# VH-VL binders against q467k0: the designs that were tried, part 1

All scores and structures are predictions.

Target 1, 157 residues: q467k0
Amino acid sequence: MLVTSSRKPSARTRTLCKLLSRFIAGRCMTRGKMGMQELLEFAEGGPLIVIGEYHGNPGELSFYDEAGELLFSLRFTDWYSKELDSYWFSGIEPKLAGQGEIAEAFKVFFHFQRVENDKIDQLPPSSTLIVVGENDIDFMGSGKSLFKLNLRGFKKY
Unless a header shows other numbers, all headers, positions and changes below count from the first letter of the chain; antibody chains aren't numbered by Kabat.
F, E and O stand for the ipSAE by ESMFold2-Fast, ESMFold2 and OpenDDE, each averaged over both directions (binder to target, target to binder). V2 = 0.75 x the mean of E and O + 0.25 x the DockQ between their complexes.
[cut] marks letters that were taken out.

## First folded at step 1 (VH-VL)

Design i10 (framework fv_iratumumab)
Fold by ESMFold2-Fast, scan of step 1:
Structure i10 (fold): chain C 157 residues (1-157), chain A 120 residues (1-120), chain B 107 residues (1-107)
Amino acid sequence: as target 1 above (157 residues)
Amino acid sequence: QVQLQQWGAGLLKPSETLSLTCAVYGGSFSGYYWSWIRQPPGKGLEWIGYIYHSGSTNYNPSLKSRVTISVDTSKNQFSLKLNSVTAADTAVYYCARGRYSSSWYKFDYWGQGSLVTVSS
Amino acid sequence: DIQMTQSPTSLSASVGDRVTITCRASQGISSWLTWYQQKPEKAPKSLIYAASSLQSGVPSRFSGSGSGTDFTLTISSLQPEDFATYYCQQYNSYPLTFGQGTRLEIK
């Protein structure tokens, strides 16, 4: 899948785009002046994620299906752990855990292998995991939080 | 400062149950993958399994039907039981602390080892 | 299971020699590899983690390299205390697996 940003993204938004794409084993694309039709060509029949800004910082994820229809969006603030600076990404797709409306939307959107919350500590140390919680989405590697999106809103279309 | 001390087992006959205990001193018990690793005489290392302080376990599939690892968090101890032993289970058994970070995993502290001999 | 194969199984060398030991994984393990040294009658000691990071307290003559499936441990100038058996270990997936070991012997 493809990950891009809104037009004229800040450096922080570009950094999250690259980080998120590496984490989900997807591709990062510079937006430039591309419209939705051009983005779909680069997505090669896959879905896409667009990172939007709120006051100059990354603040929104919008999830589009392969036809370019908006499925849902998340409002957030971003947080990064110091562990991230030394983390080596293996290119393997993450597993998905969590409950609730956002977790169900992610399960439908991402075809990642699911794992029960009580089995998280049994995953191999190389595993990456997305844990959808009530107040945040935690992007984990080697049993540690690498970065989080603190939830500010959710809208289903 | 962290030290692992192990005890139990020794000489066993085929079909008996191997039992070893490992106690952790001088460090935190929480947040680590407490592991058992064995080494037959003159051979290489084989990972048996781990237990997390929560009680969650993961076992080597080659031993899964015979192995149980348990934890006693009140005593900072964890134990290995291996059922239905044969001569192939003769080995030095080590307890070890598995520590994960963002990009690495290592066994950073080890017990002294326990020689278990299975003979008829 | 991921199989780890070391080469050679044994190696004879002299003090001052440059020694190279290799480890091959049956599938890609990124850099999820640790090297251990084991002396007779003792538990193994970690030397290198994440394929190339030197463990604190380990002499700088030890180095590791590689990623994916092919990995190398190098001792730049062999010392008397380095005669031991060396093991690679992958932590990409469970079960954790070790190579068969490389015994480094005095020539």
Scores: ipSAE 0.005, ipTM 0.522, lowest interface PAE 12.7, mean pLDDT 86

Design i11 (framework fv_iratumumab)
Fold by ESMFold2-Fast, scan of step 1:
Parts: structure tokens; sequence; C-alpha cells
Structure i11 (fold): chain C 157 residues (1-157), chain A 118 residues (1-118), chain B 107 residues (1-107)
């Protein structure tokens, strides 16, 4: 899966693109002047995530299927833990946990292995996990939050 | 548009700390990722790590226990420290920019030869 | 870590020749590959990015192709200034890794 940004992204937005792509075992690519058709060519038949900006910071995730149709979008603010600074990503797909409409959208978009909330503490120490909550999406590694997206809105298309 | 100028270590003894600094001129410092890459004499290239203006780093796992990359946004500089050097760390060290994620290492510093010998 | 293997390790050619250098990844990297040229005692210069996109200012005789695990760099009509060492690099996954290099020598 391909992760990119809106055009002329800030460094913070580019940092989130790289981080998110590493976390989901996908690929990142600078947007440059590319339109949707060029992005789909680089996605090689896979889906696409575009990170948009709100007031110069990363503030929106838009999820596109392999045909370039917008499926849903999230508005957020981003937060990063100090644990992230020393964390190494293995390139293995994360597991996915959570309940609610956003969690359901993620489950159908990502074909990641699903985990019940009450079994999160049973995961191997090397596991990465996306926990979709009511107020945030928590990206976890080695049992700790690495970064979070604090939810500000959700729209399904 | 962007120019990188580097300075720092030349000759080190085993167990010492390698320290190099790269200064960025032109362009927006906050718009790039800043990388360190090395090349042992007569050998190929090895990526060491990168950093953005906020201080977020990625390191090569082979060097992670010994390497620190830091940034000084007020001076438009970033630096490499490599602890506990051995003869295997003898190399030309380059700073480079990850200008766009799909155009990695579009701009390079001039290189710094670091020799580790007793 | 993704291992990048170039072939050949060295190649001798004459001005005007068509030269092909190959690069193989140990696992799929889609099109996330850059080709570099390095002359003695100089920093590398990027030639091709995203496997097939020509870097600004690079002569059109250079071209790249491939996807997945197998990639090629072609110089359609070799010029004297093209004698150098060429490296491929993947940027699909951290850590970024380079091939061992291909030295292009004059015959």
Amino acid sequence: as target 1 above (157 residues)
Amino acid sequence: QVQLQQWGAGLLKPSETLSLTCAVYGGSFSDYYWSWIRQPPGKGLEWIGDIDHSGSTNYNPSLKSRVTISVDTSKNQFSLKLNSVTAADTAVYYCATDYEWELPFDYWGQGSLVTVSS
Amino acid sequence: DIQMTQSPTSLSASVGDRVTITCRASQGISSWLTWYQQKPEKAPKSLIYAASSLQSGVPSRFSGSGSGTDFTLTISSLQPEDFATYYCQQYDTYPYTFGQGTRLEIK
C-alpha cells in the first residue's frame, strides 16, 4: 500500500507519511506534482492513503481504493512518544484492534490480522498494533504507544 | 538550490567517538530529511540514518547501539556521533538530503575521510 | 534487511556501446529504486529514481527499467564521461540498502 501527502507538504507531514508507511509495512512517496492517475500507477494495484494538512500540520487521512475512489477520511491532530525515537520497524504488518465505525472501516481497508481488545496483552513483545478507539487511534509497538492520531472527525463516502 | 558543507573528525583512535557536523545553505531546512551515509575505502555505500527538523530519527540497525544523529534548527545544522569506533569504521562519511522521499540523496556534502588507527 | 546484488561487478566497454547493468533485490521493492553514478573521490550523483524516472539534468542516454526484484540501468550510447562506478539503492524499507557497485571501465 502506498502512503503519500497533499502537494507541498510540510516536513511534519512528510515525517508522518514515512512513519505511517513504515508502521503499516507499506511504501511512502513524495507527492510532488503527481495527480491521482500517477499515484495509482505507483500504488501498483494497491490502495492509497493521502495525508492532508490543516493549518500547516498533518490533519487529514484520506483512504482510496485501488480504483482511486475515496472510501473515507479522518481529521486528526498528531502526537508522538519519546519511545518512537529508539524504535526499529521490522517491516511486518501490524495487528488491528478496536470497535466502532472507524474500526470497521479500518478492518475492511486493511487486511491485517485482527485482535480482540481483551487479548491485546497476549501479543508477542515484538508485535505492532493499531488500536482504534473512540477519541484516538493508537499506534503501538512493544506494548507502548509510539504515536497517536487524536480524532477530530470522520466522514464515510 | 540546497548546499551541504561538512566538517569534523579526521584521525581517531579505537574506542573514541566520531563527530561530524553538516551545515545546510539555501532551501528550507525544515522541508528535508537529513541523512548520513558512509563508504569504506574501495567498498560500497552504507546508509547510517536520517533525521528531520523535529529531531525524529531512523537508524541502520547495524549501527543503532553506537549512533546518534542530532539537529540544531537555529543553525540549520545536523550532526553525527558514532561511539566506540574501530578500524571497521574507517570510511568517507557523507551528509546528504532526502530532498523528496522518492528522490533520496539529491544533494550531498563534500565528504569527510575518517581514519581509525592506533 | 533487503540485499541488493548488482551484475556484473565490472564491465569493460567502448565509447558508443550500449551498456546494461542489472540490480536484483532479495525481496520485492516495487519501483522504489534509485541509480547513482560515482566518479573517483566524488560524492555519488543520482541518475534515476522510482526505477525509471530520469533525474533533472541527466542525459537522455540513461534509462532505467524494472519492478519487483529485477532492475536494469541502460546507457544507450556510452560517452567518455560515463566511465564511473554505478550503484543501485532500494528505499522501499528501512534500512536503505545499496548494491555492491558496478565499475564501468574503458576497453
Scores: ipSAE 0.006, ipTM 0.495, lowest interface PAE 12.6, mean pLDDT 84

Design i12 (framework fv_iratumumab)
Fold by ESMFold2-Fast, scan of step 1:
Structure i12 (fold): chain C 157 residues (1-157), chain A 119 residues (1-119), chain B 107 residues (1-107)
Amino acid sequence: as target 1 above (157 residues)
Amino acid sequence: QVQLQQWGAGLLKPSETLSLTCAVYGGSFSDYYWSWIRQPPGKGLEWIGDIDYSGSTNYNPSLKSRVTISVDTSKNQFSLKLNSVTAADTAVYYCARTEWDSSYYFDYWGQGSLVTVSS
Amino acid sequence: DIQMTQSPTSLSASVGDRVTITCRASQGISSWLTWYQQKPEKAPKSLIYAASSLQSGVPSRFSGSGSGTDFTLTISSLQPEDFATYYCQQYNSYPLTFGQGTRLEIK
């Protein structure tokens, strides 16, 4: 899965691009001047995620299918735990938990293994987990929040 | 119990920089967004911007590049700077809090600071 | 930017009346809407979040409904302390935007 940014991204947006791609076991690519057709070539038949900016900070995730059709987008602000500084990413795909419209969109888009909220404590210690809640999306490792996207909006196309 | 207390400049001349600080008592920064909201006399509410504990900001584009919000987690404070003020910036300014895991409502507000811009 | 438009801009009512205030978003905002009450020379107070969830400590005579673009705030039996200005606010996307306000005055 390919993760990239809008054109001329800030340092914070580049950081989120790299972090998100490592977390989902995908690839991060510098946007440069590439248009959608060029991005799809680098995605090699897979979907892609584009991180957009609001006021110089990452503020939007747009989810595209393999044909370049926009499926849905999220508006957010980003938050990072100090636990992130010492965390080691293993390259294993995360599991997915949560309910609601955004959670269903993620299940269709990512195809990650799903886990019920009340079974999160039963996951192996090495597991990473995306928890889609009502107000945030929590990216967890080793039972701790590593970073969050605090939700400001959702649009389905 | 949580309280937000504001202070800063009350009377400014055109072209000066507005500076306000909000201190948080009885709480912490890590699970919250911290916003500035203003209200010109007799008018409605206008959101200026917000910041979280990591320093991540969002600003209202109507204020363009004139706004800077910063946070000092060691002091439990956050601040607003608005450059190049004009008479149109005359308003009561509020600081306010929303929780990251809440439904994005402002649950605590500062007392408000009247800022008047005139020669 | 998402524009929030309230109707009416003002109304007069009597204690005991049912009052309805409407808020319309210029684009779909799901249920990402909060209602506030503001009394003269005071900061606003949140009443309802997520379009229909009553904030703790707010009387049950207040209710909210709607999704997408059309929202309503209802006060089922108006009390003297309810005369105030009411604002809707979307948090679907930045910038956060408020409606222009509805002034509720005693008849």
Scores: ipSAE 0.000, ipTM 0.470, lowest interface PAE 17.1, mean pLDDT 85

Design i2 (framework fv_iratumumab)
Fold by ESMFold2-Fast, scan of step 1:
Structure i2 (fold): chain C 157 residues (1-157), chain A 120 residues (1-120), chain B 107 residues (1-107)
Amino acid sequence: as target 1 above (157 residues)
Amino acid sequence: QVQLQQWGAGLLKPSETLSLTCAVYGGSFSDYYWSWIRQPPGKGLEWIGDIDHSGSTNYNPSLKSRVTISVDTSKNQFSLKLNSVTAADTAVYYCARGDYDFWSGYFDYWGQGSLVTVSS
Amino acid sequence: DIQMTQSPTSLSASVGDRVTITCRASQGISSWLTWYQQKPEKAPKSLIYAASSLQSGVPSRFSGSGSGTDFTLTISSLQPEDFATYYCQQYNSYPLTFGQGTRLEIK
């Protein structure tokens, strides 16, 4: 899984690219002047996530399949917790929780193990978890929110 | 062409503070992470920490209580301070550029190295 | 912390030999591994990133492979300038960690 940004990303967008890729056990790459074909070469037959900007801040995630076809996109604003400053990622793939069309899209795209909401507290303390809610997507580690994407829109192609 | 040049202390006594500075020439400063790495004589490499242009830092937990990395974006420089040195801190210290595309830990350019010796 | 263990610690080889150096991570690091070459009294030079991608300007006789926990660096036909110490490094998780090094010596 490759994560990249739109061209000429802000520092905040680069930070989210690195953070998101670490969280999902993927790889982050600077867009530079690369087109989609060049990005797909770096994705090595895997899918691609592109972080787009809105008013100079990260504001869009676009999810592409192995052929470079856009599958769906999210509009958001980002939020980071103080817990993130001291958190060390273990390289373990996160689990996925939540219901609804965004959660189903994530399940198909990532193929991460799904967890029912009422079983979240049964996970090992070291677990990482993506919780897709109605208003946000919460990226959790060790039972704490590390960062969130506050949802502003969803479009399936 | 990207070049990292470093300077600072060579000889220290136990309990003193180690101070090194690295200047970056050529290329973009704001697109990368800037790291310090050390190598004791005859031993392997140990990552100390990194910093980006915004001043955000990551430190090796084994050194976190003694280490401070700072950045001066107006001069394209970043610096290392290591407090309360002992003989175990004797090493060649390198500054290095982390390719932000491939995480802060992928180092494509290195400074020349500074030998720091801690002895009475 | 992720421990990186290289094997062998040292090896002797002749010009023209095929040399393989291995690196094992104590936990999964996907492909987030870089190989470095270090000559005496010089800073390390990156050779391979993302486990298998050759750095620009590095000779094609160098190649990397592996994923997860087991990785290899191969030199297909050893040249005189290749005698050096080689390090692997993971960049999957902080703190960044290096292997102990493999010293490649002239036979």
Scores: ipSAE 0.006, ipTM 0.505, lowest interface PAE 12.8, mean pLDDT 85

Design i8 (framework fv_iratumumab)
Fold by ESMFold2-Fast, scan of step 1:
Structure i8 (fold): chain C 157 residues (1-157), chain A 117 residues (1-117), chain B 107 residues (1-107)
Amino acid sequence: as target 1 above (157 residues)
Amino acid sequence: QVQLQQWGAGLLKPSETLSLTCAVYGGSFSDYYWSWIRQPPGKGLEWIGDIYHSGSTNYNPSLKSRVTISVDTSKNQFSLKLNSVTAADTAVYYCARSYDEYYFDYWGQGSLVTVSS
Amino acid sequence: DIQMTQSPTSLSASVGDRVTITCRASQGISSWLTWYQQKPEKAPKSLIYAASSLQSGVPSRFSGSGSGTDFTLTISSLQPEDFATYYCQQYNSYPLTFGQGTRLEIK
C-alpha cells in the first residue's frame, strides 16, 4: 500500500503521511510533481491513499484502487496523542474494528483482519488496531490511542 | 556523514539580487527537503523556503514575491536568489536539511550578507 | 501564520540551576515543535523534536514537555556549555515559524 500527499504538502501533512504508512505497514512516498500514472508505477500494482489538505492542514484521505479509480474519500481533522512520541511500531499490519459505511469501505479496501468490538481486549500487546467509530477513526497501539481522524464527511464514488 | 557547504554573497548594495549556493555531500539528496533560513544580527531565525530535488518549492509568504529557490540535481546543489534587497535583508543565511518530522538536522556554516548603501 | 512566543526573552542563571523556558503557539500545533540551541557564531543545533523526544547525542539534562499551545524546555542542572540562545519552532503547518529566542546568560 502506497501513501502519499497532494502536491506541496505542509509539514503536518507530510508527518501524517509517514505516520499513517508506518501504522498500516505500507510505504510513504514524497509526492513532488508526480501525476496519477507515476504514482501507480510506484504503487507496484497496489492501491493508493492520497492525503489532501484543507486550510493548510491534512484534511482529506482519498482511496484509489490498483487502476487509479477513486473509490471513496474522508474529510477529517487530525489529533495526536503524547503516547505517540514513545511508541514503537512493530511493522505488523493492524486489525480493523467498527461498524457502518466507513468501516465496510475500509474492510473492502484494506483486507485487514476484522475484530469484533467485544474482542478488542483479547488482542496481543504488540497489536495495532484501527477502530472506525461514528465520529472518529482511532489508530491504537498497546491499548492506547496514538492518533485520531475526527470525521467531517464521507463520500463514496 | 552529511555536510552542507555554502558560498556566495558578502557585500551588496540596495536593489541588488542576493545569490547563495549550498552543496550537499555524503547523504541522499533526493529524499529530503532543502531549506534556507536567515538570522539578522542579534535577532531570531526566519524560514525562507524549501525545495525538493524535483524542483517543487515552498516559500514564506512574507518573502514569496522576491525569493526563488532552485536545484541542480546533477551537482547536488540548491541555490537562493532574493531580489531587490534592502538593509533589512542583512543577515546570516543558512542552508539546512529538513529531515523526518521537518526539523532541521544538518546546517551549512552560514553566510553573512551585508546590505550597505 | 502561527506565531511562536517565547518567555522569557532573556534569563540569567548559575551553573547547577534548574532552568525552564516556555514557548506559546498562537494556535494548536499538537506536539509538532522542535527546540534548538545556538551558541555564538554557530549554526543552531536541534535538541528536542516532537515536543519531548531527545535528539540523539544530546545530554539527558535537557527535556521537553507540552502539547497544543504551551510548551516547556527544561535544563535540570545547568552546565557551563549550556549558556546559549534557545529557539522553539513549529512544524504543524507552513510557513515554518520560530520563536523570538531566549538568551540564557551566566549570572
Scores: ipSAE 0.000, ipTM 0.481, lowest interface PAE 14.9, mean pLDDT 85

Design t7 (framework fv_tislelizumab)
Fold by ESMFold2-Fast, scan of step 1:
Structure t7 (fold): chain C 157 residues (1-157), chain A 119 residues (1-119), chain B 107 residues (1-107)
Amino acid sequence: as target 1 above (157 residues)
Amino acid sequence: QVQLQESGPGLVKPSETLSLTCTVSGGSISDYYVHWIRQPPGKGLEWIGYIYYSGSTNYNPSLKSRVTISKDTSKNQVSLKLSSVTAADTAVYYCARHDYEGYYGMDVWGQGTTVTVSS
Amino acid sequence: DIVMTQSPDSLAVSLGERATINCKSSQSVSSYVAWYQQKPGQPPKLLINWASTRESGVPDRFSGSGYGTDFTLTISSLQAEDVAVYYCQQYYDTPLTFGQGTKLEIK
């Protein structure tokens, strides 16, 4: 899976691009001047995620299928845990937990293994997990929040 | 409907690299995880690793230094390379898939291909 | 790594009788356990997923149960075609691991 940003991204947007791609076991691609067609070529038949900005900060995730069709978008503000600084990403894709329209969209898009909410605290220490909640999406590793996207809006196309 | 079929040389010399291919028909390797599993003669099953549709891989730590799994989406094929082989790598090698929709057990397996490591 | 241990290593059961195979995990794997049947010269066949969900086409005499660390595969009335090696597998965490197998034979 390819993750990129809007053109001329801020340092914070570049940081989120690298972090998100490591977390989902995908790759981060420098946007440069590439349009959608060029991005799809780099995605090599896979879907892609584009991180958009709001006032110089990362504020939007747009999810595109293999044909470059926009499937859904998410508006957010980002938050980072101190636990992130010492965390080692193993390159293993995360599991997915949560219910609702965003969780279902993520399930179809990411193809990650699902975990029931009552099993979250039973995951092995090596596991990473995306928990889609009512107000945020929590990216967890070793039983701790590593970073979160605080939800501001969701649109399905 | 979905079928997986392994292919490879059958005989590999010690210290060489084993190369196997899994060809998928009736479905796309982009829709599921493809695993490699092996079974030495008269022994149980050992998971080697998998490749996910994005190209990300996960390997058994006991084999990680020697294993590479890759895919060619245009040919609908997944490949396994195992370097520096020894007699202990003699086994039947299987590819198998599981569906991201909730089939986390491996529901479709290839018939297996026998690999003998011998001079 | 999560270690899956089956018991017994081998089991002989008369036709029509109940066969029970046990599987223990070294740590909780919730319900993330599958059971496979393997006949000589064939690949494994998935029988049970999610500890207790029977796969389509698998006869009703096969059932799975368990949660956490203790799992059981039961064949309520053994038939001749059920002679095989049975494996449990956890998919809770990587590396994915299998039990050592249980050989089921006719008495």
Scores: ipSAE 0.007, ipTM 0.627, lowest interface PAE 8.5, mean pLDDT 87

## First folded at step 5 (VH-VL; framework fv_iratumumab)

Design p28
Fold by ESMFold2-Fast, scan of step 5:
Structure p28 (fold): chain C 157 residues (1-157), chain A 117 residues (1-117), chain B 107 residues (1-107)
Amino acid sequence: as target 1 above (157 residues)
Amino acid sequence: QVQLQQWGAGLLKPSETLSLTCAVYGGSFSDYYWSWIRQPPGKGLEWIGDIDHSGSTNYNPSLKSRVTISVDTSKNQFSLKLNSVTAADTAVYYCARIDWEGYFDYWGQGSLVTVSS
Amino acid sequence: DIQMTQSPTSLSASVGDRVTITCRASQGIDSYLTWYQQKPEKAPKSLIYAASSLQSGVPSRFSGSGSGTDFTLTISSLQPEDFATYYCQQYNSYPLTFGQGTRLEIK
């Protein structure tokens, strides 16, 4: 899966792009001046996530299918755990948990193994997990929050 | 300069619907979330919910079953409706802008809503 | 929901005093905390955001500190116009929540 940003991203937006792509076992690509058609060439038949900015901070995720059609977007503020500084990414795909409209959109978009909330504690210690809640999306490793997207809005197209 | 002006209900009876509107002057309406906050007399602040220009909303779970926030982007206005009011809904209601950090940087003047039999 | 608890609920002070007000979150909120000042019959005014960043136009006698769960607002030399109620607010996650307020009264 390809993750990129809006044009001329801030350092914070570039950091989120690299972090998110590593977490989902995807690729981060520098946007430069590329339009949608050029991005789709680099996605090589896969879907695309674009990180948008407001006032120099990451604030939006837009989810595009393999044809470049916008499926849904998510507005957020970002939070990072001190645990992230010492975390070692293994490059494995995360598992996905959650209920609700955003969780259903993520389940359709991602082909990750799904787990029920009451079975999260049965996962191997090496597992990474995306927990889609009503008010945040929690990116977890080794049973700890690594970073979160605090939800400000959701739009289906 | 950004200015918020609000108007609407003042006196309500139990079971009625509270309706308030906030108009935004100056600045960019479409780039921000717009919020409602209330404060019962002599008490603290409670966040009600927020909305963006596309109509995407977030509500406080304590009020979610009774609250609706709507937006009219052509007028740079957003509105609050709270159904089935009781005396516990007596408060000063504020509209406010949410900065991208998530705090309230500009506020309306406030509207006192009294619910009494 | 994240509970925000302020201490003290009220305090009395004199002009020129150094005043500290604290705020505690029931779970970690990193630095996603703002402080508001509210005067009688007025809307709140933001003073500090991101726990320690001073709002434009706010006097330098106001400062904020802390991270995680424990936060402090300090007024280094209290002025007559500073007698007001102060609120903390977390914006780490929805629902947005406020402390119960600290009323700063003249001695």
Scores: ipSAE 0.006, ipTM 0.508, lowest interface PAE 12.7, mean pLDDT 86

